VH-VL binders against o27280. Designs and how they scored, part 153

Target 1, 266 residues: o27280
Amino acid sequence: MDSMNVPEVLEIKRIVEESESVKTFIFSWDFRREVRPGQFVMVWDFRDEKPMSVSLIDPVRSEIGISIRRVGEFTDRVHGLSEGDLLGIRGPYGRGFELMGRDILLVGGGIGMAPLAALADEATARGMRVDALVAARTADELLFLDRLEAAGVNISTCTDDGSCGFKGFAHERLLTLEENHDMAAVCGPEPMMFQVMRILDERDVPAQLSLERYMKCAVGICGQCCLDDTGFRVCAEGPVFWSQELSRVREFGRYRRDPAGRRVPW

## First folded at step 6 (VH-VL)

Design F3 (framework fv_cemiplimab)
Fold by ESMFold2-Fast, scan of step 6:
Structure F3 (fold): chain C 266 residues (1-266), chain A 118 residues (1-118), chain B 107 residues (1-107)
Amino acid sequence: as target 1 above (266 residues)
Amino acid sequence: EVQLLESGGVLVQPGGSLRLSCAASGFTFSDYAMTWVRQAPGKGLEWVSGISGSGGYTYFADSVKGRFTISRDNSKNTLYLQMNSLKGEDTAVYYCAKGDWSYPFDYWGQGTLVTVSS
Amino acid sequence: DIQMTQSPSSLSASVGDSITITCRASQSISNYLNWYQQKPGKAPNLLIYAASTLQSGVPSRFSGSGSGTDFTLTIRTLQPEDFATYYCQQDYSTPYTFGPGTVVDFR
């Protein structure tokens, strides 16, 4: 056991309300425990522990941010907390994103923009040209637009209902965007990621995709972290995978797993 | 000190197979993409294949696509090139190098000679 | 694929000379061009990246310039250790492609 596996009790320094359903919790962080975009931490409210993606990495202020969507009992309790309250944090865990090339396309759906916002910061700091396609069901679910604009990111938006930007799905909007990118990073609902991956594969753009649905265990002994056909364990070998690895997974984009491990259609 | 050391180059028959290795030291191997570049006797440099730091993405020159595979074992700090269906045109010194689109090829090994006789 | 050409294919020079090697890309590659030096029997060494940025440890007599499709490598006050083959290489997109090389030898 090393220090990354022992929860550290941290004070909530600031809470940013990103939308009606999403908040970013900001903590002081000791960067001797390096954290990279695409990695996750386990958040402990002293009753339950859940994996959460890191959405802000700020070594200058010695801070990290964790963006949490309100979807159930644990997240409801965490959303009820205030600045000054305490949470347990351990990690980071998992494989982060890899940056290669000078041009990157980010494609994020809903809360999937959280790890991509941290990646955008790193990519821009490296001098990369960053294009972001931000997708959501409605305008109210588009996340991090102000952060991306402040970072100099070229932003395109789409909403299913047409309330902001292009009316339609992420993959439909992607077909109208420039094809010349050195790489892409994609995070969002698996059906969206599957469609986006197919278009990027046709364009010969290497892509990384973040699979967050199996991050219920923090270490790689949990069977629910495995993908059908490949045997990848999301918490041990993911959550970030290259599209070349995912193109052979029959489950990706078609089925998910319930808590009992059964296949359930999307 | 960054060091790369290739091994495995030998004489092989056309249609044969060979696996090259590159042992890396002096840097965090898993953080960097790696590449293979070859040079036929008396000829220039030809990029052959590259692999991302995690090993999850691989890319190839058209001349070797479908015949060669690149892989890495990050626990052993070792890069591999599996060469199948070898042709006389594959005769070359094979170099491993650190780098990809994000970084120029800033460190190279000394090379290992592969000879494919006809 | 992006094709790279170099001129001249070879040149003869004396110690103390200034020499220029030209590299041309078949399409615009912005400034994503690198220069390598290779001595006989040795691996290539990176000299310049991003068209004009000198690699750490490389003598200041080496310089690179250009953007788009036309690039040059200049060596001022040529030294004995500079007799070698020089390659340009684009890293704008895969497959990464090298020029055919320029041999710099003694007059």
Scores: ipSAE 0.413, ipTM 0.734, lowest interface PAE 3.3, mean pLDDT 86

Design F30 (framework fv_cemiplimab)
Fold by ESMFold2-Fast, scan of step 6:
Structure F30 (fold): chain C 266 residues (1-266), chain A 119 residues (1-119), chain B 107 residues (1-107)
Amino acid sequence: as target 1 above (266 residues)
Amino acid sequence: EVQLLESGGVLVQPGGSLRLSCAASGFTFSDYAMTWVRQAPGKGLEWVSGISGSGGYTYFADSVKGRFTISRDNSKNTLYLQMNSLKGEDTAVYYCTRSDFSEPYFDYWGQGTLVTVSS
Amino acid sequence: DIQMTQSPSSLSASVGDSITITCRASQSISNYLNWYQQKPGKAPNLLIYAASTLQSGVPSRFSGSGSGTDFTLTIRTLQPEDFATYYCQQSYSYPYTFGPGTVVDFR
């Protein structure tokens, strides 16, 4: 949204290899510019700029971390960088997660665990009990398990192929869990988030869900990014939405749009 | 020129409460994270709590979580530690220390203030 | 939580000796390792940060090395003011943790 913002050129202080396809890039950060879990920054490699969720927020160490999955030309270039190299960062942007109550359930799929790892740190620091359901296609794609465990989070895992934990999808695993929570936060593929949202709604658990796939239009890079029926813009009102807001959106979890705006089933 | 001065350490009954203060001078207080580190008599150092320069983010050791709160008043260059539900195991010298932006280390320490929890 | 251990727990030395203290982390902490010195009845002071960087004003006889899980503090040509307790500390992850300390006594 703030098109007059100039990226700050920061040195890559440390790189953590989270998996074969995911790395976390850590930078020194001046926390007079506050960052909340669920917000994103624009990462500039001096050729292209892409939105990335903040996955580590450490004000005592004065660091932020940005977790990036290798999925295309931009991310391939960034993955080729080393400690000491430079990247441009601007932001943060978007609304972050809101915390309420004593207990929180985190449900993350793949790279969607990145913003939830930052949220887990904040929730535990505030004295909340944190349960996390970490989902992926295979064991190799489960992210942040060691970090969540170090934070004192109670972890359940599931994989589509059964290579780690429960064999099945996140929503199928959630149906086997009976614990009550004051709230939930969900981030991952939209079909997974839709199924999880339905279960949490039936249990009267207020949930916040992060819609990351449309972030690239959020700050005005590619124009308008809207949800069907409601007219909500992920960038302006999100990327984090309450489940009550998303339940009114016909598009959520049912279909996506290609670059031409045509409906494509998941 | 950088100085940190703790105060407030006294004898307290188990279950009691106490607030420690740390007065900072010689630097721009709001630019630095601040930490409390304690040391029980004859024992080693234990990190207790940390707070960001803005005061918006706080962290605690598991041994004190839910019982202690950390806060700061940047207009007065003062750091606080509110200690509730005190236990005998909380008996220690409490040090106030400063963290640098570039690399997280504790470059300046106060002289410490002794908290004794006993009947 | 990251557990820190130090070896030895204590050692006796004479002025002019060279001594080595080791510190081990229960998991990799890259180079986020600091060394502190504490004299009896006084607050600790920072000697080394980022595993090997000397704090301003610290004598060059102090040096640090290591990365990952294993770290070393070396003091060459020990001076009378060096008889103290030495602590390592990881700053890689919360909660921050200190080693149990190594006491360097006069022989």
Scores: ipSAE 0.000, ipTM 0.396, lowest interface PAE 18.9, mean pLDDT 83

Design F31 (framework fv_cemiplimab)
Fold by ESMFold2-Fast, scan of step 6:
Structure F31 (fold): chain C 266 residues (1-266), chain A 119 residues (1-119), chain B 107 residues (1-107)
Amino acid sequence: as target 1 above (266 residues)
Amino acid sequence: EVQLLESGGVLVQPGGSLRLSCAASGFTFSDYAMTWVRQAPGKGLEWVSGISGSGGYEYFADSVKGRFTISRDNSKNTLYLQMNSLKGEDTAVYYCTRSDFSEPYFDYWGQGTLVTVSS
Amino acid sequence: DIQMTQSPSSLSASVGDSITITCRASQSISNYLNWYQQKPGKAPNLLIYAASTLQSGVPSRFSGSGSGTDFTLTIRTLQPEDFATYYCQQSYSTPYTFGPGTVVDFR
């Protein structure tokens, strides 16, 4: 284990409440250890360790942020913490996003906007034109809208219930957007990402997609991260993949695998 | 200092195969896209193929699509071009170039390696 | 595919002259246009990217302008080392395409 694989006990410097179910925890970070959008860290509460995407990268303030959705026992405990409390942080891990061209489309569903918010910051800092399609079940679950707007991002929203923006799913909204982009980055539920990828492929827009469910495998916790008969190892190469790579994977968007390697439907 | 050194160019018969290599040094190889650009004797420049820093994205000129394969080994700082079904019109000096993937311009070029396709 | 043309195909000039080379794209490419210099027997060198941004180390007598379909490379006060072939290249979409080149020769 090099020093990147040893957990550092860090103080929670600031907490931002993004929604009823999502908080961003901000820590001081030594940027001699580079972190890029699309990478994740292992968060240790001194009982369990879970992977979390980096959602804020701020070398000017020497800070990183991690956004956590309350969805289970571990995340419920972490949500109960306050500024000044301690968490173990190990990383960063995984392949980050690669930027191409001058125009990028971000398509995020729910907490999938977390790594895309960090990417939006990098893309705007590089002078790229950034369009974001932000999708959620309801208006209250749309994330990072104020932050994206402040960064100069062109925002489109959609909600399943129609409470904000387009009424419908991300891929349905995407079909009404006609602008060309040099690339796209997509993060959210896998069925959403599959539908979005198909539309982008039809338009010849190269895309990168983040498969967050494989983050544990990327740190060597699980060895069963082959996606299909291609011999492709998600744990070694993820969580971010180009659409060209994923187009060869039969299971993407159709089924997932349990720890025994068996197919489980979405 | 950034250095790119191509190798592998030889005389090959039509229909033959050849693999070119490019050894890179002086920068973090995996942070950059790499491309191949060729130049036929006395002619202009033609972009052939490119590959992203991770190796996850590959792209080709129509004239070589289906015949050429680009790959990289980031552990060895080496770029490859596998050329199959070679034609006389593939005769050229092949340059290895470093690219900014986000804004595709070619800021460093190797010295080139000559491929001659002739009977 | 985006086709690139250059004008003139060749020109003769003297040291101290100012010269211009034009490049045209078959469709709008915004400012995704790069310029390269190639001296006889040598590999090309990047001069300008993003239509007007001078590459580090390139003399300030070189400048680029234009957007959309029409672009210009200007060399002010031509020096002996500037006698070379110049190529434009679009980076708007793959396949990336080069112009046919402009030979700048000694008069």
Scores: ipSAE 0.303, ipTM 0.713, lowest interface PAE 4.5, mean pLDDT 87

Design F32 (framework fv_cemiplimab)
Fold by ESMFold2-Fast, scan of step 6:
Structure F32 (fold): chain C 266 residues (1-266), chain A 119 residues (1-119), chain B 107 residues (1-107)
Amino acid sequence: as target 1 above (266 residues)
Amino acid sequence: EVQLLESGGVLVQPGGSLRLSCAASGFTFSDYAMTWVRQAPGKGLEWVSGISGSGGYTYFADSVKGRFTISRDNSKNTLYLQMNSLKGEDTAVYYCTRSDFYEPYFDYWGQGTLVTVSS
Amino acid sequence: DIQMTQSPSSLSASVGDSITITCRASQSISNYLNWYQQKPGKAPNLLIYAASTLQSGVPSRFSGSGSGTDFTLTIRTLQPEDFATYYCQQSYSTPYTFGPGTVVDFR
């Protein structure tokens, strides 16, 4: 549709404070434009445009939600907005998650729980069994626990500092959890996703991983969307990739690119 | 050429503290994970601790958890190991090694620095 | 913790021999297995990583194989400089663990 390439100006209907650093902005949405978990939109504050994953998809209320973490100038400005204020939204873009089987595992780190929360809603609505491993640096950064519990999700937590649940990293916690799942979906810091992918590959669990970096152009090809080893374009072919494809990319989990295209360690 | 040089190993009393340093040169220090591996006299190798290139992730062997901390100063190309509550069993040559964090293999090693915990 | 065992603990060989050292992990570690050589009074050096990939500068007489739980290091046509202690190490999960070592001596 035409609106996918031109921002629509939408009113912020409701704002939910998820944590001190994360807010979910909720908009009325016309579901004649289908939205799937794992897809992203471009959010425009009338100065800058940034890609954001969709974290709430509610056709019954005709709403979508976009969860935004405060990490810089753009997000600081957006966090200063109130209900009734306007933002430009274009999209959705990208390939969403595919659901398969009956039992699924979600592994999310920090803001990476945002697209996984939308996926959990869809999976539970289909009658699937959902196990979620929610990871963060501290207890205050664990996101969507109440929403996941309300949906009937089986939740495990871990924090780097041990302030909630298992003390340690997501991959360390995953080693103590049951092996039997038909698929997994993973989203979070790239080093976390790489470690989790290794374990899921050993368990022969097919996994989909969401790479939210390099989504600077929502349509077409740009150099920032290209992965070094395989020529993959995150905005064109992602952001969701199967684990088998990512296991061959040398940069995955090791370094990222800055705006100039230079390698930066995690 | 890649070089790693450990320093700080001395005789310390049980219950004491010591900080080891490792000076790195010949490569972009912040691009690599770093580890400490020790070897007790006449014994085999034991991995002690690792740290990612950014310093954001750290790992420890169970024998040293809660007593040792690993840190790095990327502006000075230096790796540190802070050793507290030292025990006789911590007596060893401590090696600084360069590593890939996500597929850790230790491709360069320093000469080692001897820590003796006695009397 | 993943336990590593090596066999044999020691072996005696002559120059020109081919020798094999075995390493076993207590659980599957895929191909996250490395081999090191240590000469008396010296720091270890890396021979092989990812079970079978030779480190640059390592002679082609060294080779590694295996996956899962069972791994081997082979040295063909043993040279005088190959008399040393050899260690395997798993890099699958923390804490990273070494095998107890295999001493390769002359005679």
Scores: ipSAE 0.006, ipTM 0.431, lowest interface PAE 13.7, mean pLDDT 83

Design F4 (framework fv_cemiplimab)
Fold by ESMFold2-Fast, scan of step 6:
Structure F4 (fold): chain C 266 residues (1-266), chain A 118 residues (1-118), chain B 107 residues (1-107)
Amino acid sequence: as target 1 above (266 residues)
Amino acid sequence: EVQLLESGGVLVQPGGSLRLSCAASGFTFSDYAMTWVRQAPGKGLEWVSGISGSGGYTYFADSVKGRFTISRDNSKNTLYLQMNSLKGEDTAVYYCAKGDWSYPFDYWGQGTLVTVSS
Amino acid sequence: DIQMTQSPSSLSASVGDSITITCRASQSISNYLNWYQQKPGKAPNLLIYAASTLQSGVPSRFSGSGSGTDFTLTIRTLQPEDFATYYCQQSYSRPYTFGPGTVVDFR
């Protein structure tokens, strides 16, 4: 029996309010089934199943956390749950981030900070120096600042409206930061990731980027997980990709897929 | 269709200087890092130098650092390698290639032969 | 600098054979490994990047695998045009380094 493909019914151990629209749901986890930063799980509310990135990996406490933004019917139902309620969890799935070198940069936009927060925990535990650029539309939408600070991460912020830190976009802020990193990990809106990737490329910094938009195909069964021009599938080969792989994908930063698998401009 | 065409390779005396050019077409030149790779007669490939798409960042192998300079003119779609204080060990076919760590050397020019000899 | 080694340095093969070339990095390079083919008197051609991704237009008989320090290039059902020198290359860190090459000759 493949335990990764059978939903396990787990009790919600704790709920953390990250912001007005984001909650982290914490579950006890058996770490004989390994979970790595950048991987996702399928969350089942006994009606619908949706992919969610793992935002907390704590083998010491035997816990995982899943951060969920309120954006639709499924997430509204899940946000209505309380500690002690049950959810089905299947996975983990996907290729996680790889840590390289000694100094790393994390660039996260909005909920994209969720998988990067898990990566930051692992990197700091390994003794790496971690710089994080945390971007959002407004100060109230900046996520995980307290967790990153507690982990010893060097934090820079930017908001579109200037309510916290640099006024502007992530890539504009990145241009003002030091260039000395062995690798970067990037997660957020695809146009942001594309701009950040180009700057990191100019600086010759290897980057890993997480393409969350395709995580619908957790078991690799539907064709919409296929990237244009390359033919590889996010759930089978991603969601984390090296920038070298993405540089050849015409869709990256320009198009997305709708539920029918059609190309739609950003 | 992507094309890269090197020029400038000639016989030059030890201690001399030479500038190589690489004319690019078929892609948005300023969007891609460019590289020079050389190959001595009968030997393997050696990375020499790289330059970012904007031209703001340049990199060199230790064997050429301080003697070679890489530059680009994005308005002319042209890459340059200025070679100073040439040594016999610099004798090689010099290839222009598109790419760096983030995207592979996916297109190469035909190469231009530089011979350093008296 | 990251040192790259290839094995074998040369091999003789016949059309229709399947061959494997190995490449080893002196330290972990994740999947920042590329494979190039070079024919006598010609420029190198990119075959594979990111250890296992085929370059557009490269025949499916070529495949790459590996991660970290150990990598392989496999050519199934060798064709006459495949007799060439093959190089691995790391793009993990500068200076970018190539393996010494593997010469695939006709037997």
Scores: ipSAE 0.005, ipTM 0.430, lowest interface PAE 14.4, mean pLDDT 84

Design F5 (framework fv_cemiplimab)
Fold by ESMFold2-Fast, scan of step 6:
Structure F5 (fold): chain C 266 residues (1-266), chain A 118 residues (1-118), chain B 107 residues (1-107)
Amino acid sequence: as target 1 above (266 residues)
Amino acid sequence: EVQLLESGGVLVQPGGSLRLSCAASGFTFSDYAMTWVRQAPGKGLEWVSGISGSGGYTYFADSVKGRFTISRDNSKNTLYLQMNSLKGEDTAVYYCAKGDWSYPFDYWGQGTLVTVSS
Amino acid sequence: DIQMTQSPSSLSASVGDSITITCRASQSISNYLNWYQQKPGKAPNLLIYAASTLQSGVPSRFSGSGSGTDFTLTIRTLQPEDFATYYCQQSYSTPRTFGPGTVVDFR
């Protein structure tokens, strides 16, 4: 029985309002189905199904959390739900983050902090030193600061408008941070991730990047969805990729795909 | 009990190729980076190559970059080192070790001798 | 590349002696330094990691100290099984580099 490809109807146990546009939905979870930071689930509202990153993994309480940003009809409907309401969940899917070394830099933009929050919990539990650069357009869009602080993470913030922390973009803030790390994990808008990757590559810091647009490849919705640029000969499963794998992909940082699969410039 | 068993070391001609294997047991292989370290006869230790637990990231000493390839098969708990364009300077005992870039090499195999000579 | 040096290159000692080996990095490596012991014909064994943390099963007569660029390995009350070659190794950046080794022989 393929239980990962059949939605299980789960009760929303708790809802955390992370911001005006982001909520975390918490469910009881049977950890016979292992979940790792960087993986995602398909969320089904009994009308439509969308991939969502797992943002909380708590085997002690037997809970997972899924953080959802309100950006369209599906997410608007889900945001209208209350504790006690039901959602279909299937998964987890995709390649999770790999933790290596004694220290890690997390660079998250907006909702991209969701999978990184789960990773931060795992890294701190492992005894790693965790530094997080949390970026957003405005202070209101900075996510998980209290949770990261409670976990013992060293936090730096930046906002485009300067409303919290450094005024500027994530890669500009990163240039003012000189401390070396064994590895980094990056999740956010693709242009941000591309700039961050370039800086980390120059500093010889191996990085893993989570690309939401490749989540559907991992669940088999599109068998032709892979990193198929000049010089990249192997189709890699998403959403998490090493910077070494992405350095050969010319599309990364230049184009994205809309819901219909069409190329859209950043 | 953690155990690493290397194999494949033989005499090979300059310019030749050879693949070394390291069979791992006693730990969750895919959760750990692995490395190859070599030691020329009567000389010190030289790091050769490393690979992440997933195999998605690999890194090499300048002396072997472009000639050696590191890979792993997590379904078989096996690490590989593909050595191409071998030189006399590559003559060494090759050790498989468990560890990543900032963590120590906490367990080592017995080593396998590669001799590059005409 | 970070260059590692060790001093002395060799030393002679008697059972019961206390010895110190030094290791220097060409740039700051914080506490990302490991010490290995290698006996003739055997694979290296990890003794100390993170500059001062003893590996499980390593006798307490071994100790490590230092940070930044200067590190020491001390063996108190040297035992017969301690006559070996000792290597320091930095794990701060790629490529990983070892010191040239210090041979500890019978006097």
Scores: ipSAE 0.412, ipTM 0.731, lowest interface PAE 3.6, mean pLDDT 87

Design F6 (framework fv_cemiplimab)
Fold by ESMFold2-Fast, scan of step 6:
Structure F6 (fold): chain C 266 residues (1-266), chain A 118 residues (1-118), chain B 107 residues (1-107)
Amino acid sequence: as target 1 above (266 residues)
Amino acid sequence: EVQLLESGGVLVQPGGSLRLSCAASGFTFSDYAMTWVRQAPGKGLEWVSGISGSGGYTYFADSVKGRFTISRDNSKNTLYLQMNSLKGEDTAVYYCAKGDWSYPFDYWGQGTLVTVSS
Amino acid sequence: DIQMTQSPSSLSASVGDSITITCRASQSISNYLNWYQQKPGKAPNLLIYAASTLQSGVPSRFSGSGSGTDFTLTIRTLQPEDFATYYCQQSYSTPWTFGPGTVVDFR
């Protein structure tokens, strides 16, 4: 039997408080079932199941970490759990990031830094030079700065309120940074990712972007937001797509779908 | 052992189309970028096109951009080069090779000859 | 595009000779240079990558050196199977570019 499609009940080994709204839940993991940065798992609290990106991949300790932002009823319940409590985990699912070249740029907004933190670990372990642009609304919402620094990542920050680093948005900060990278990986709100992608395209930097809305498509759950109207079928596994693939999606960064299936500007 | 085997090279008229295939074995195909390199009779090596392990990123030499398309089928361990609007200058032995980006071209196939002539 | 040049374009040598081939890049490529050997009618094979690292299985009589713009391939105590064409290739940035090749032939 394919064990990847059956939830495995795992004990929460450790919980790391990343911020007031974000926690990382750490589990023992059997790496015979490989997991790569950019992939996600389905987290089951025995009532509801939600996709969550993997933020820590540690084969030496045989551990994975899953970072969860408190944003609704499911995540509120999960945030109420303690070390020793149980969660169901199935996966991993989806297409992860690909590492290419020697010098890479990571651009993360809010919780989007979670999968990029795992990618940073792999890139530095391969001897790559990593520059990270970490964006958030306030300094307190910047995630994984200590972990990135410990890994040898060159960090730039920006906050909407100017409380840490550049005052402004990720794409505005990116315009002031060096142009030399072999590839980029981007994860955060779609409007941010669209603006960042446009700048990287102008610089001829190939980019990979992680789109949360395509995580359900990867496990066979189809939503209206997974369809585009240009004739390009995004029916391949997400959530990670190359900018070459996304440049054909008319809805990316411009529109979202409401519950009635109507286009709504971001 | 790593093996790469190209096929599809034939004589074709100018303006014609041709698809080359490369069958791979002996490694986890989807983990590696692949490339096509060509060599005109009596001339040196010229890189043609590359593709990422997933197939989501492709790139081309300016001489073939807009005419050639590279693709892969990871379920079949096969790399493809679709060649359209063929010119006499495209006459060459076409090699597929493993490796690109941060990896050298560490394994090459035997090559397949494409002749574009009237 | 990064242009690659090789010198000499051809050389004649005898078994037992030591030979040196030079490769030059039009801009700095650090140590991102590979060397390939091609025998008549055969595919190229990788000899050296990262300017000086021997590919697994390649005889120790082959060595590479250099960084930036100037690189050399040295073959010590030339063997009969070493008569071939040698190409350098930069792996620094796309498009990947090869040198024009150096033919090593019998005297």
Scores: ipSAE 0.533, ipTM 0.785, lowest interface PAE 2.4, mean pLDDT 87

